# Ledger of designs, part 28: VHH binders against Tryptophan synthase alpha chain (trpA)

Target 1, 293 residues: Tryptophan synthase alpha chain (trpA), of Haloarcula marismortui (q5v140)
Amino acid sequence: MGLERAFADEPAFVPYLAAGDPNYEASLEYVEALARGGADVIELGLPFSEPIAEGKTIQNAIVRSLEAGMTPDRFFQFVEDLDVDVPLVCMTYYNLIYQYGEGDSESRSDSENASGETASQGPRPFVEKAAAVGIEGLVVPDLPGEEAGPLRTACDEFDLDLVFIVAPTTKGDRLERMLEQVSGYVYVQARLGVTGAREDVDDATEDSLARLSDWDVPKAVGFGIKTGAHAERIVSAGADGIIVGSALVDIVAEGHENGDSTDAVADRLEAKARELKEGALRGAAERPQPERT
Short names: E, the ipSAE of ESMFold2; O, the ipSAE of OpenDDE; V2, 0.75 times the mean of E and O plus 0.25 times the DockQ between their complexes.

## First folded at step 12 (VHH; framework vhh_7b2m_4)

Design c01 (from a05 with H109Y; at its last look DockQ between E and O 0.67; V2 from the best seeds 0.66)
Fold by OpenDDE, look of step 12:
Structure c01 (fold): chain B 293 residues (1-293), chain A 120 residues (1-120)
Amino acid sequence: as target 1 above (293 residues)
Amino acid sequence: EVQLVESGGGLVQAGGSLRLSCAASGSTFSDNHMGWYRQAPGKQRVVVAVITSGGSTKYSNSVKGRFTISRDNAKNTVYLQMNSLKPEDTAVYYCARTYYGDYFTLYDYWGQGTQVTVSS
């Protein structure tokens, strides 16, 4: 069963961490703490070399991970070393996925196809390896739906889900193209209204979900959720799950800056995870039961 | 539907300059981050420069000090001034509209690209 199973019984909590932040060993503990805290799916960020387009918090996390020696290969080892019973999703940019197969081609000297262009194997080698280590899905924020064909094909071959992110502005044909390629769940990116007011969050969530109402795929909403109360609101508005990243990455960052022990940071992550999951559950309980006609 | 249209590409000699433009359709330009990316032959698309909605700029190491990203919100246009061009700058240059997600950069729209060729 694909990632959709995580959404079947109750709203899913989907945390994100950068793998290997601030180091390999601590990061393992942190991911495991999220699982203990109630994560239903865990997104693991595979860091990339030039995160200049990212926010400062995430940039710092990525830099710490890279400085600690994280690589694609080490990332896959990291996944294997994790002791969790929760589905894992890799979040990375398409360039890393695509490049992973090119590094292996230097060792296979022999197939001189005449045109010296080592035909990029495309995303398949990465997806194959991801599947082999137990990753169940991919999130690729920079992959257009129009270009997702090769990756979707590879994901299908190895039974991985391809999670797409739907922006608030994603509409029409573009949205349809994305949704035709999506499996597992949809990441619904919503803007927290400028006011942060409850009403704004609710409206934004409802509007975002309404665009996807005709699609039979779980909708997980990310809004910069920081608290259980926020989670409750989002789920109450109809979300099938919540995705949380920055709030958790900030806990790791703060611990690192303060020189806190791994255990102390893990405890904080677990507690935050519990808070968020409990919030999501409360939100589900507040949903009007469809009148059994 | 939002469209991004790049212009200003072409052939230039090493050491020369080009200015790329990306015109964005839609009313929400000022609230979006914009970026320039490039894809060289046989290589993956990589970020060159980004400018936030607030006007903060960042550059890849390879172009730092040579390229300047700017935006004109009144024209819904983002620019890339490229100076001291090198052959290694040869690529298709793409404009993208982005959002900072919770923990990632979301790319919601891409241009069709403009070819930049730098001859030695």
Scores: ipSAE 0.556, ipTM 0.777, lowest interface PAE 0.9, mean pLDDT 89
Fold by ESMFold2, look of step 12:
Structure c01 (fold): chain B 293 residues (1-293), chain A 120 residues (1-120)
Amino acid sequence: as target 1 above (293 residues)
Amino acid sequence: EVQLVESGGGLVQAGGSLRLSCAASGSTFSDNHMGWYRQAPGKQRVVVAVITSGGSTKYSNSVKGRFTISRDNAKNTVYLQMNSLKPEDTAVYYCARTYYGDYFTLYDYWGQGTQVTVSS
């Protein structure tokens, strides 16, 4: 049943943090605080080098983690060191996944396939390791559905879900190819660019969910959710769950900048997680039951 | 249908310059960001340079001071001026249209790529 189980009984709250931000030990406590606060799935960002394409908040989080010594192997150790009962999902970019399985400057392989790729070194070593440490799914934002076959195959072999992001421009054959590869849940970004009026957010969310109603994968909405009231509106509009990242990363960043204790930051994260989860629950209670026959 | 089409690649001797263009067809630039990425033989794509909708730029360490990204929204085109080229810059160069997600970059469309080869 994979990650879908997290969406079965009530709307899911799916927080994100960059693993190792601001350091290894504090980050363990912060992730555990999100679990105590009601997380149903936790997405862990695996820091990658040169995060120049990210927005400022996430760039700074990745840099803090890298400067504190995070590496892919430390990330896997971090996952093993976590004491949480909820499913863990790794979010990172395809270059890092693929590179984990490659040697350094070794001579080119005589066994490269017809597409020019080295034989069996693609994403499989990363996926095997992720499964071994207890990760249940991957989010890979830069991997289009038409290029996802090798990763999908590795995930199938090791029973990991593969989560994709759907945006308003993800339509037609692109959408179909992506949904052929997705499992666990789908991340719905209901609109592109800056946020519009509050009413526009509700309409865009409903439109996005309607486009996906023909597929039975859980739909988790993530974009600018910061408060229980935001979570409430999104779930009331029909979402199966909410995904929240930057609001939580900001709490970590502010605590680090101010020199706050790990316990104080963890308490704030737990409280914010509870606020968001309770908001999602209120939103579900506001929906007319007939829509979910 | 939206397409991103790169052009301006070619063979250049080390120390030379090239200017890459990426033109969008079927759509107008608006709130999107743009980026240039490259894939060397046997490697995966890596970021080279990015430019936000507002014109702010960032560069990978390997190209800072040598490459300049710019955009002309009226022409739906993003450029990469590549100076002081080195053999290690040899790659297929791709452009991408992106937006910010909450904690990631959303990759909307990729171009088909243009080859840049830098000989010593």
Scores: ipSAE 0.750, ipTM 0.876, lowest interface PAE 1.0, mean pLDDT 87
ESMFold2 (binder alone), look of step 12: mean pLDDT 81; pTM 0.823

Design c02 (from a03 with N32D F107Y; at its last look DockQ between E and O 0.76; V2 from the best seeds 0.63)
Fold by ESMFold2, look of step 12:
Structure c02 (fold): chain B 293 residues (1-293), chain A 120 residues (1-120)
Amino acid sequence: as target 1 above (293 residues)
Amino acid sequence: EVQLVESGGGLVQAGGSLRLSCAASGSTFSDDHMGWYRQAPGKQRVVVAVITSGGSTKYSNSVKGRFTISRDNAKNTVYLQMNSLKPEDTAVYYCARTYYGDYFTLYDYWGQGTQVTVSS
C-alpha cells in the first residue's frame, strides 16, 4: 500500500520544508525533527531556479537553499542521508523533473549521437532515481491532469504516488481528469486566499470536502494552517489530514536570521510539529459518528 | 469556470517585436496573479514573466529589459510586450492564472497557447 497508508488509522500530519534550507546539514536535522514531532508524511521541496512566481517566504527559502549549493543530485543524496522512517514526498515543478533527464546526458551521450537525435527521456530518469533513493510520491503543482500521462506512467512503473492539488475553481471535467491521475492523497486548497480566521476555514473546508466525497482518495487540507487549533478545526470539518508548509519554513527563516543554533531551531520545529499533530488528533475525536443504515 | 485565450503570436525577424494578449473570462480578474510561460520544442514550460494582483512584476533573467508584462483589469486582459526578439525566444507562449498556495504556486488555469517564431 502506498502513501494512503499514512491516513488509515488517524489523521495525517504532512509537513513541508525546502530541502537544503538554510544549508544541507541543518536541513537534515530539521526534517528529522519534524519526524520526531509526529509527521506521518514529509514533503521535501526540491529547489528550482528563478522562483519568481512564488510567494516571498518560499522564494527566500528556495534562494537560501540554492545559495548553499542544492541541486537535484544533491537533493537525492540529501534523501539518502535522512534518518527517518516516515514516507517522503518530493514537491517540485515539472520542468525540473523533465530537465533532469537532459542533465543525465553524460551517461546517454553514446546513444543520442548515434541516433542523430538530442531528445529528452522525459520524466522517467527523475522518477527512477527518486524511487531508488526512497521517495514514495511526487507533488507537481504546475502539471494539469490532461498533461500528466507521461509522469503517471513513470510513477506507475516505479511504484510512486502522484499527488495533485484541488482548489475551489477545480470543477467538472478538470476535476475529473485530475482525480483520474491522482494517487496517495489529494492536496485540498479549500480557499484561494490565506486569512487565518477560524470561522472562515471551517465553512470553506466543509464545502471543499463535500465536492470530493465521491472519490475515496485521502483528502489532506493545506491552507493557512499555523496552529494546533487550526489543525483541530480542519480535521473536525472532515479532513483526513493536514499539510503545513509556510509556518514551518518561517521557523527556519527566523532562526537563520537571528543566528540561532541548529539544535534550537530543530527543537522549535519538533515542538510545532507536536502541536499540529495533537491538534489534528483532537479534531478527529470531535467528528460525528459513522452514518447509520 | 475561467477561460484564458492567448493571441498575438506570429513570425518575426530577429530584433523585431510582438505583443501578446491573454483574455480571461468567467471571474473577477483583478484578484488573480497572472503569468506568461513558454515552451520551446522538446522542452517543458518555463516562466517568462509574472504580475501579481497588486501589479508587482518579475521577469526571468533571459527576458529582463526586453519584455514587459502588464494588465488591464477593466478588460480582464494581461499583455506581454516582447521587444528585441531573438531566435531563442521561439516557443509556444502560455498565460496562466495563479494564486499563492501555502508553500507553492497554485496553477489554476492555463491558456491554449500562441506560437511565436523568431527567424534568424
Scores: ipSAE 0.699, ipTM 0.864, lowest interface PAE 1.3, mean pLDDT 87
Fold by OpenDDE, look of step 12:
Structure c02 (fold): chain B 293 residues (1-293), chain A 120 residues (1-120)
Amino acid sequence: as target 1 above (293 residues)
Amino acid sequence: EVQLVESGGGLVQAGGSLRLSCAASGSTFSDDHMGWYRQAPGKQRVVVAVITSGGSTKYSNSVKGRFTISRDNAKNTVYLQMNSLKPEDTAVYYCARTYYGDYFTLYDYWGQGTQVTVSS
């Protein structure tokens, strides 16, 4: 069963961390702490070399991970070294996925196909390796739906889900194209209203979910969720799950900056995970039960 | 529907300059983060420069000091001034609208691209 299973019984909590931040060993503990805290799916960020488009917090996390020696190969080892019973999703950019197959072609000198262009194997080698180490899905934020064909094909071949991110502005044909390619769950981005007011969050969530109402795929919502109360509101508004990144990455960053022990940071992550999951569960309980007609 | 249309590409000699434009329609441009990307032959698309809605800019190391990203909100246009062009800058350049998620940057809209060729 794909990632959909994580959404079947209760709202899913989907945390994100950059793999290998601030180092390999600590990051393992942090991911495991999130699992202990109640994560239903864990998104692991595979760092890329030029995160210039990312927010400062995430940039710093990626830089720390890279400085600590994270690579695609080490990322896959990281996944294998994790002791969790929670489905893992890799989040990375398409260039890393695509390039992973090109590095292996230099070692296979012998098939001189006549045109010197080492035909890029496309995303397949990465997806194959991801599947082999136990990754169950991919999130690729820079992959257009229109270009997702090769990756979708590879994911299908190796039984990985391809999670798509839907922005508040994603509409019409674009949205349809994305949703036609999506499996596992949809990452629904919503702008937290400028006011952060409960009403704004609720409305934004409802509106975002309404756009996807015709699609039978779990909708996990990410709005910069920081607290259980936020999680509760989002789930109460109809979300099938919550996705949380920055709040957790900030805990790691703060621990690193303060020189806190790995255990102390792990404890904080676990506690935050529990808070968020409990919030999500409370939100589910507040949903009007469909009147059994 | 959001549309991005790039222009200003062409052939230029090494050391020359080009200015790319990307006209955006169908969005509240002033609230959007924009970026320029490029894809060289046989390579993947990579970020060149980004500009936030607030006007903050970032550049890839390869173009830092040579390229300048800017925006004109009144014209719904983002620009890439490219100076001191090098042959390695040869690529299709794409404009993108970006959305800063919680922990990632989403590229939700892309232009069709404009070819930039730098001859030695």
Scores: ipSAE 0.475, ipTM 0.743, lowest interface PAE 1.2, mean pLDDT 89
ESMFold2 (binder alone), look of step 12: mean pLDDT 80; pTM 0.821

Design c03 (from a03 with S27F N32A F107Y; at its last fold request DockQ between E and O 0.71; V2 from the best seeds 0.00; counts 0 for: grease 24.4 > 24.2)
Fold by OpenDDE, fold request of step 14:
Parts: structure tokens; sequence; C-alpha cells
Structure c03 (fold): chain B 293 residues (1-293), chain A 120 residues (1-120)
């Protein structure tokens, strides 16, 4: 059973952390703390070079991870070293996925096949390795649905889910192409209302979910959730789960800046995870029970 | 329907200049974050420059000081001025609309790309 199982009984809490932030050992503890706090799926960010398009907090997290020596190979080792019973999802950009197999070909190039065009194996080597270490899904924010064919094929071969991100502006044929290829769950981005008012959040969430109502896939909503109360509102509005990243990355960043112990930061992460999960559960309890017709 | 159409690519000598344009339609351009990306031969797409709806810009290290991203909201167009071009800048250049997520950047729509070739 794929990642959809995490959404079957209750709303899922899906935290994100950059793997290896601020270092390998601390990051292991932080991910495990999220699991203890009630995570149902954990998204692990594989750091990439030059994160110029990301927010400052995420940029700093990625830079710390890279400086600490995180690589694709170290990332896979990191996954193997984790002591968690929670499904893991890798989040990264497509260039890292696609290029992973090209580095191994330089080491294997002692087999002189004469035609010098080492045919890029595409995303398959990355997906194969991800599956082998126990990753159950991928999130690739820069891969459009129209170009996702090779990755979808590889995911099917190795039984990985391919989670798509649906922006508020994603409509029409593009949305359909994404949803035809999605498995596990959909990351639904909601527009933060300009006012941040509760009504704006609720309306934005409902509108975003309504766009996907015809598709039988779990819908996890993410748009900067920071508190259990916010999680409650989102789930109450009909979300099957919540996705939280920046709030957790901020905890790691603050701990690092303050020189806090790994244990202290882990405790804060666990507490925040618990808060968010409990908020999601409260939200589910507030849903109008379908009128038993 | 959202459409992004790149233009201005071509063959140029090392040290030369090009100006790329991306014409946008089908959405409120002034509210959108835009970016330029490139795909070199045998490589995947990488970010070159980004510009927010508010006009803030960021650049990759490889193009910093040589390239300038700008926008004209009245024309629904984003530009990439490329100066001091190098053979290493040879790539297909893509325009994209971006959306800032909680902990990632979503590249929502892409153009078809324009070829830039820099000869040594």
Amino acid sequence: as target 1 above (293 residues)
Amino acid sequence: EVQLVESGGGLVQAGGSLRLSCAASGFTFSDAHMGWYRQAPGKQRVVVAVITSGGSTKYSNSVKGRFTISRDNAKNTVYLQMNSLKPEDTAVYYCARTYYGDYFTLYDYWGQGTQVTVSS
C-alpha cells in the first residue's frame, strides 16, 4: 500500500526538513523527533546548489546542509541511518534526480562501449536507489506534468509514489496532466489571503480543495502552517492532511543560531509536531458528519 | 490560458551581448514572480535569475555581474540582458512563472525556450 495509507484513518501530518541541517547527526535526531511527535509522512529535502529562488530560511538550511557535506549519496545513507517507522518522501529538484546516474557512469566507464554518447539513463538510477533505501515517494517542484513521463515511468517500475504540487493558479489541461500522473497524495498550495484572516484561509483552502474534488487522491494542504490552531482550520475545511515546512526549519535555524543542544532542538521539534498533529485531529472532529442518508 | 513565449536567442561571439524577452499572457503579470533558467547540452535546467513581483532580483553565481533580469509590467514581459557572454553560457534559455511555497519554489509554467549559442 503506497503513501495513501498514511491518510486512511485520520488526517495526516507531513513535516519537512532539509536533510543534514545543520549537520548529519543532529538532523537524524530532528527527523526522529518529528516521527515521535506524530508525523505520518516525513518529507526530506535533498539539498541542491544555488537555492536563489527559495526564502532566506530555506536557503540557509540548504547551505548549512551542503556545508556539512550532504550529497545525494550521503542523503541515501541518511535515510538508511534513520530510525523511524514513518514513510519517507524525498523532495528535490529534477536536475539532481536526472544527473544522479551520470556520476556513476564515470566510475563504470571502464567498460569501453565504443559509442561515446553515454546515453543518460534519465531519472531511473536515482529512483532505483531511493526505492532500495526505503523512500516511498518523490516531490519535484520544478518538474511540469508535461515532462514528468520519464520520472513517472521510473516510479512505477520501483513502486514509488510521485507527489505533485498543485498551485492555486494551476488549472485546465495542466492540472489534469498532473493529476493523471499523481500517486500517494497531492500537495495543495493554498493562497494565503492578503489579510491572513481566518475566513480568508478557510475560503482559500475550500476553493483549492474544490478544484480537486473529482479526483480520488488524498489532498494535503500546505501554505505556511505554523500552529495547531492553523492546522485545525485547514483540516476542518476538508483537507486530508497538512504539510508543514518553514515552521520546523525555523526551529532548527534558531537552535543553530543560539547554540542550543541537539536534544533541546529535538524536544522543540517533537513538541511542535505534537501540536500540529493534535490540531489536525481537532480539525477532523469539527467536520460536519456527512448526513447519513 | 497561460502562455510564455521566449525570444531573442541566437548565435553570438564570446564577449558579445544578447537580450532575451519573455512575453507573458493569460494571467495578471504584475502579480507574478518570474525567472530565467537554462539547460546546457547534456545538462538539466538550472536557475539563472529570478525577479519578484515587487522587482527584487537574484542571480546565480555564474552570471552575477554579467546578466540582468528586468520586467515591464505594461508589456507583460520579462527580460534577460546578457553581457560578456561566454561559451559556457550556451544553452536553451527558458522563462518560467514561479510560485513561492512554504519551503520550495514551484515553477508553475514554462516557455518553450530560446537557443543561445556563444562561439569561442
Scores: ipSAE 0.664, ipTM 0.838, lowest interface PAE 0.7, mean pLDDT 91
Fold by ESMFold2, look of step 12:
Structure c03 (fold): chain B 293 residues (1-293), chain A 120 residues (1-120)
Amino acid sequence: as target 1 above (293 residues)
Amino acid sequence: EVQLVESGGGLVQAGGSLRLSCAASGFTFSDAHMGWYRQAPGKQRVVVAVITSGGSTKYSNSVKGRFTISRDNAKNTVYLQMNSLKPEDTAVYYCARTYYGDYFTLYDYWGQGTQVTVSS
């Protein structure tokens, strides 16, 4: 069992951070703090150039990491340098995955195959490297299920899970095609997002989970989770786990802006992680139990 | 049914201009963020320009000062005015409907694309 194992016995807490924010060494400690706080899977953002389509919090996180020198090869070294015992998932966009293969085809000592053809420039080199350093899954938000075949094939070859995002607009054949490609878990986004502050769980979460009830993949809910109370409500409503990103990235950003020590920021991340995980556990205790006959 | 239909592509000499249009239907256009992306031969789609539902715009470094994204909510259309075109701008240009996720951009729908070819 791949990443699904993280959801087997209790609700999973799945934090996200942009790798290398605000710098390489601090980011290692921050990810390790999330693991100490109870993370069951950690999603690491591989910073990409020109994050102009992202919301401001995430744009700034990616820029801080890039300015501190993060690259795809340094990201893979970052994964090797982490001292955590939980599965790691890479989140990035398909062009970066694909272009990494461009660099791989330029190896100086490589020769052409017997037919004279140049090595493939698709997603396989990235997936091979990700597997080699211990990454167990990918999240690729701009790759729809109907276009995912090449990436799915590479992930199958190297035993990586491919996690997809389901939103309220993901319906009918698009939903089915996506769920045919998904493995590990599915990211459920219950609303299409407004930039204003919103701390309440809404009924759209329950509707999203109901639409997925015929599929046996774990359902992890993201977007709008900032507190243990939010986590509790979402898991009580049926989620198999919670995914939290911007709330944790905000802690990193605030610490950087204020000049706080790495240890102080790591302590705050660990405390927030513990709050979120404990909330998820409370929510699970409130769920109706399946019939045992 | 949601549809995004790009038009306005074609062959143009370097230094020339083109105006791309993306006609949208099947959703509340004014609520969505929109973007233009391009895919050169053998590559994958990369961002060119984005415009939020509220009209805020951002551009990739390769097109800043040359391209302008705009939207007309009355016509359910997003535009890309492309000036001072270079051969490196040669690509299939895609329109996308997007929304913010918690730590990612949700790419909800892609158009079919329109070819832009810029001769040397």
Scores: ipSAE 0.716, ipTM 0.876, lowest interface PAE 1.2, mean pLDDT 87
ESMFold2 (binder alone), look of step 12: mean pLDDT 83; pTM 0.852
OpenDDE, look of step 12: ipSAE 0.468; ipTM 0.733
ESMFold2, look of step 13: ipSAE 0.675; ipTM 0.854
ESMFold2 (binder alone), look of step 13: mean pLDDT 84; pTM 0.854
OpenDDE, look of step 13: ipSAE 0.460; ipTM 0.725
ESMFold2, fold request of step 14: ipSAE 0.682, 0.624, 0.685; ipTM 0.863, 0.824, 0.858
ESMFold2 (binder alone), fold request of step 14: mean pLDDT 82, 84, 84; pTM 0.845, 0.854, 0.857
OpenDDE, fold request of step 14: ipSAE 0.656, 0.660; ipTM 0.831, 0.839
ESMFold2, look of step 14: ipSAE 0.713; ipTM 0.876
ESMFold2 (binder alone), look of step 14: mean pLDDT 84; pTM 0.855
OpenDDE, look of step 14: ipSAE 0.356; ipTM 0.690

Design c04 (from a05 with S56D H109Y; at its last look DockQ between E and O 0.73; V2 from the best seeds 0.00; counts 0 for: unsure alone 63.2 < 65)
Fold by OpenDDE, fold request of step 14:
Structure c04 (fold): chain B 293 residues (1-293), chain A 120 residues (1-120)
Amino acid sequence: as target 1 above (293 residues)
Amino acid sequence: EVQLVESGGGLVQAGGSLRLSCAASGSTFSDNHMGWYRQAPGKQRVVVAVITSGGDTKYSNSVKGRFTISRDNAKNTVYLQMNSLKPEDTAVYYCARTYYGDYFTLYDYWGQGTQVTVSS
């Protein structure tokens, strides 16, 4: 059973951290702290070069990871070194996935096909390695559904889930193309209303979930969730899970900036994870039970 | 439905200049980040330049000092002025509309791309 199992019994808490932020050893402790705090699936960001399109928080996290020496190979080692019993998902850009196999071809001098163009193996080498180290799914934010075919094929070959991000603007044929290829769960990105008011958040969540109601896939909502109370609202609105990134990345960043000990930051992450998970559980309890017809 | 349409690509000699345009359909252009990306032969798409809804600009290291991204909100258009072009700049250039997600960039729409070829 794929990542969907994490959503089967209760709402899932899906935290995100950039792998290797602020360094390899501390990052291991931080991810493990999230698992102890009640994470059901953990998304690990594989850092990429020149994160100029990213928000400041994630830019800083990625830069710290890169400066600390994180690479795709180091990332896979990081996954193997983790002591967690929670499914792991890799989040990164498609260029890293696609190019992973090209680096190995320089060492394999022998298959000079006559035209000198080392035919890119596509995403398959990355997916194979990810599967081998125990990653169960991928999130690729910059990959449109229309171009996801090669990655979907590779994921099928190695039994990885392919999580798609559905935005409020994702509609019609574009939405269908994503949902036809999605497995594990859907990342439902909700937009904050202009006012940031609670009502706006709830309405946006409900509307987003309603668009996906006909699809039998778990819906995990990411909406800048920072507190258990917010998690409760999101799950109460019908989400099968919550996805939380920035709030946790901020804890890591603040700890790093303040020179806090790894243990102190890990404790904060664990406590926040517990808060968020408990909020999600409370939200589930508030759902109108379907009338047992 | 939003459509992004790139234009201005073509063949140019090394040291030459091109100006790319990306016209966006829809009413929410001013609230979005826009970016230019490129895909070189045999490679995947990489970021070239980004302009935020607030007008802040960022560039990849390879194009800093040579390329300028700008936007005209009244025309729902983003531009990429490319100066001092090099053969290495040869690629299909794509426009994207993006938002900040919680901890990632949400790529909302992509254009179909415009070919830029720089001859040595």
Scores: ipSAE 0.755, ipTM 0.883, lowest interface PAE 0.6, mean pLDDT 91
Fold by ESMFold2, fold request of step 14:
Structure c04 (fold): chain B 293 residues (1-293), chain A 120 residues (1-120)
Amino acid sequence: as target 1 above (293 residues)
Amino acid sequence: EVQLVESGGGLVQAGGSLRLSCAASGSTFSDNHMGWYRQAPGKQRVVVAVITSGGDTKYSNSVKGRFTISRDNAKNTVYLQMNSLKPEDTAVYYCARTYYGDYFTLYDYWGQGTQVTVSS
């Protein structure tokens, strides 16, 4: 059950967009376009303040969304306003999740005996709200496996999946602690830094998937996938799905910069989604060892 | 394997200065980025300053003009010069080795942290 179902019969296409980029109303159209184009799961970025560690494309996307008024409470409303039938996953950073329960919500009222008490509720209030609006999983890139216990517990209580990111340096006890807590799917980033020759992508992907082969969780690969041909190669190398973010965020950014209509940008997103999903399907047809029937 | 070790924390008066170091062992700096983060009492880690592999720097609004991040790739070390310290700078300071993910920051390794306490 859960997000694994999206990977059961064919390779999954998992797009990402920053929610509310460039504004609330346009972003709803863009996410719905990705669903029309063939998304199997959609990852929604919940913008956070001061995204100074992000790469420029993503930093700018988060800033556009924040300047248009996105907040955690508006994000939950955004999820309720979406008209899609595919599972939704929230991607954000742990401090935002944790602070949601600190009284950063809309209304601030303390209990009758609030003198001297500043009790943290931890991640539970965020996870409860996410579940209530229909979010089915979380991705929290800055939370190491050894610190994930409170979030894992909250996710178990409300039946959300918790997705972890595996990098080439994720080995030994770090990998095992992470995989003991993962559910839904695992995000595989097969390479660190900028890619060298394009030929290395398939080898790095195959090596990363081989390291994970004794765990059943679906393996979704994401790093620099821009075309159906990229998707095809990644899936033919053994991935259960593909995760695509920056290529789609670039379409939103370019449309915004050029003053293109929402409909024109949505059409480009739908077409790119279709290209990527079709590429993944071709890759699965090429495998001697299919990952799922 | 890889270990990041922070040092240079301590007790300092408001208005004072402190210099933090983070030394990497088990690998060398290359095309990775580095950052300093802090966790105040009762809070979670938040970004303070970052420096890319190419040397570009960015700072949180709360520390701009007071803190300076730098790196020495030959020594596999990143530094945080902290000037004009305020009591609200009191926190455990962590360094992190990072890379860009496709749409997120990939946090490869965290340090164990060093305490900074700023008294008035």
Scores: ipSAE 0.796, ipTM 0.903, lowest interface PAE 0.9, mean pLDDT 88
ESMFold2, look of step 12: ipSAE 0.745; ipTM 0.869
ESMFold2 (binder alone), look of step 12: mean pLDDT 80; pTM 0.821
OpenDDE, look of step 12: ipSAE 0.588; ipTM 0.794
ESMFold2, look of step 13: ipSAE 0.722; ipTM 0.854
ESMFold2 (binder alone), look of step 13: mean pLDDT 80; pTM 0.817
OpenDDE, look of step 13: ipSAE 0.528; ipTM 0.764
ESMFold2, fold request of step 14: ipSAE 0.780, 0.781; ipTM 0.901, 0.898
ESMFold2 (binder alone), fold request of step 14: mean pLDDT 80, 79, 79; pTM 0.816, 0.808, 0.812
OpenDDE, fold request of step 14: ipSAE 0.688, 0.658; ipTM 0.851, 0.833
ESMFold2, look of step 16: ipSAE 0.729; ipTM 0.859
ESMFold2 (binder alone), look of step 16: mean pLDDT 80; pTM 0.817
OpenDDE, look of step 16: ipSAE 0.355; ipTM 0.698

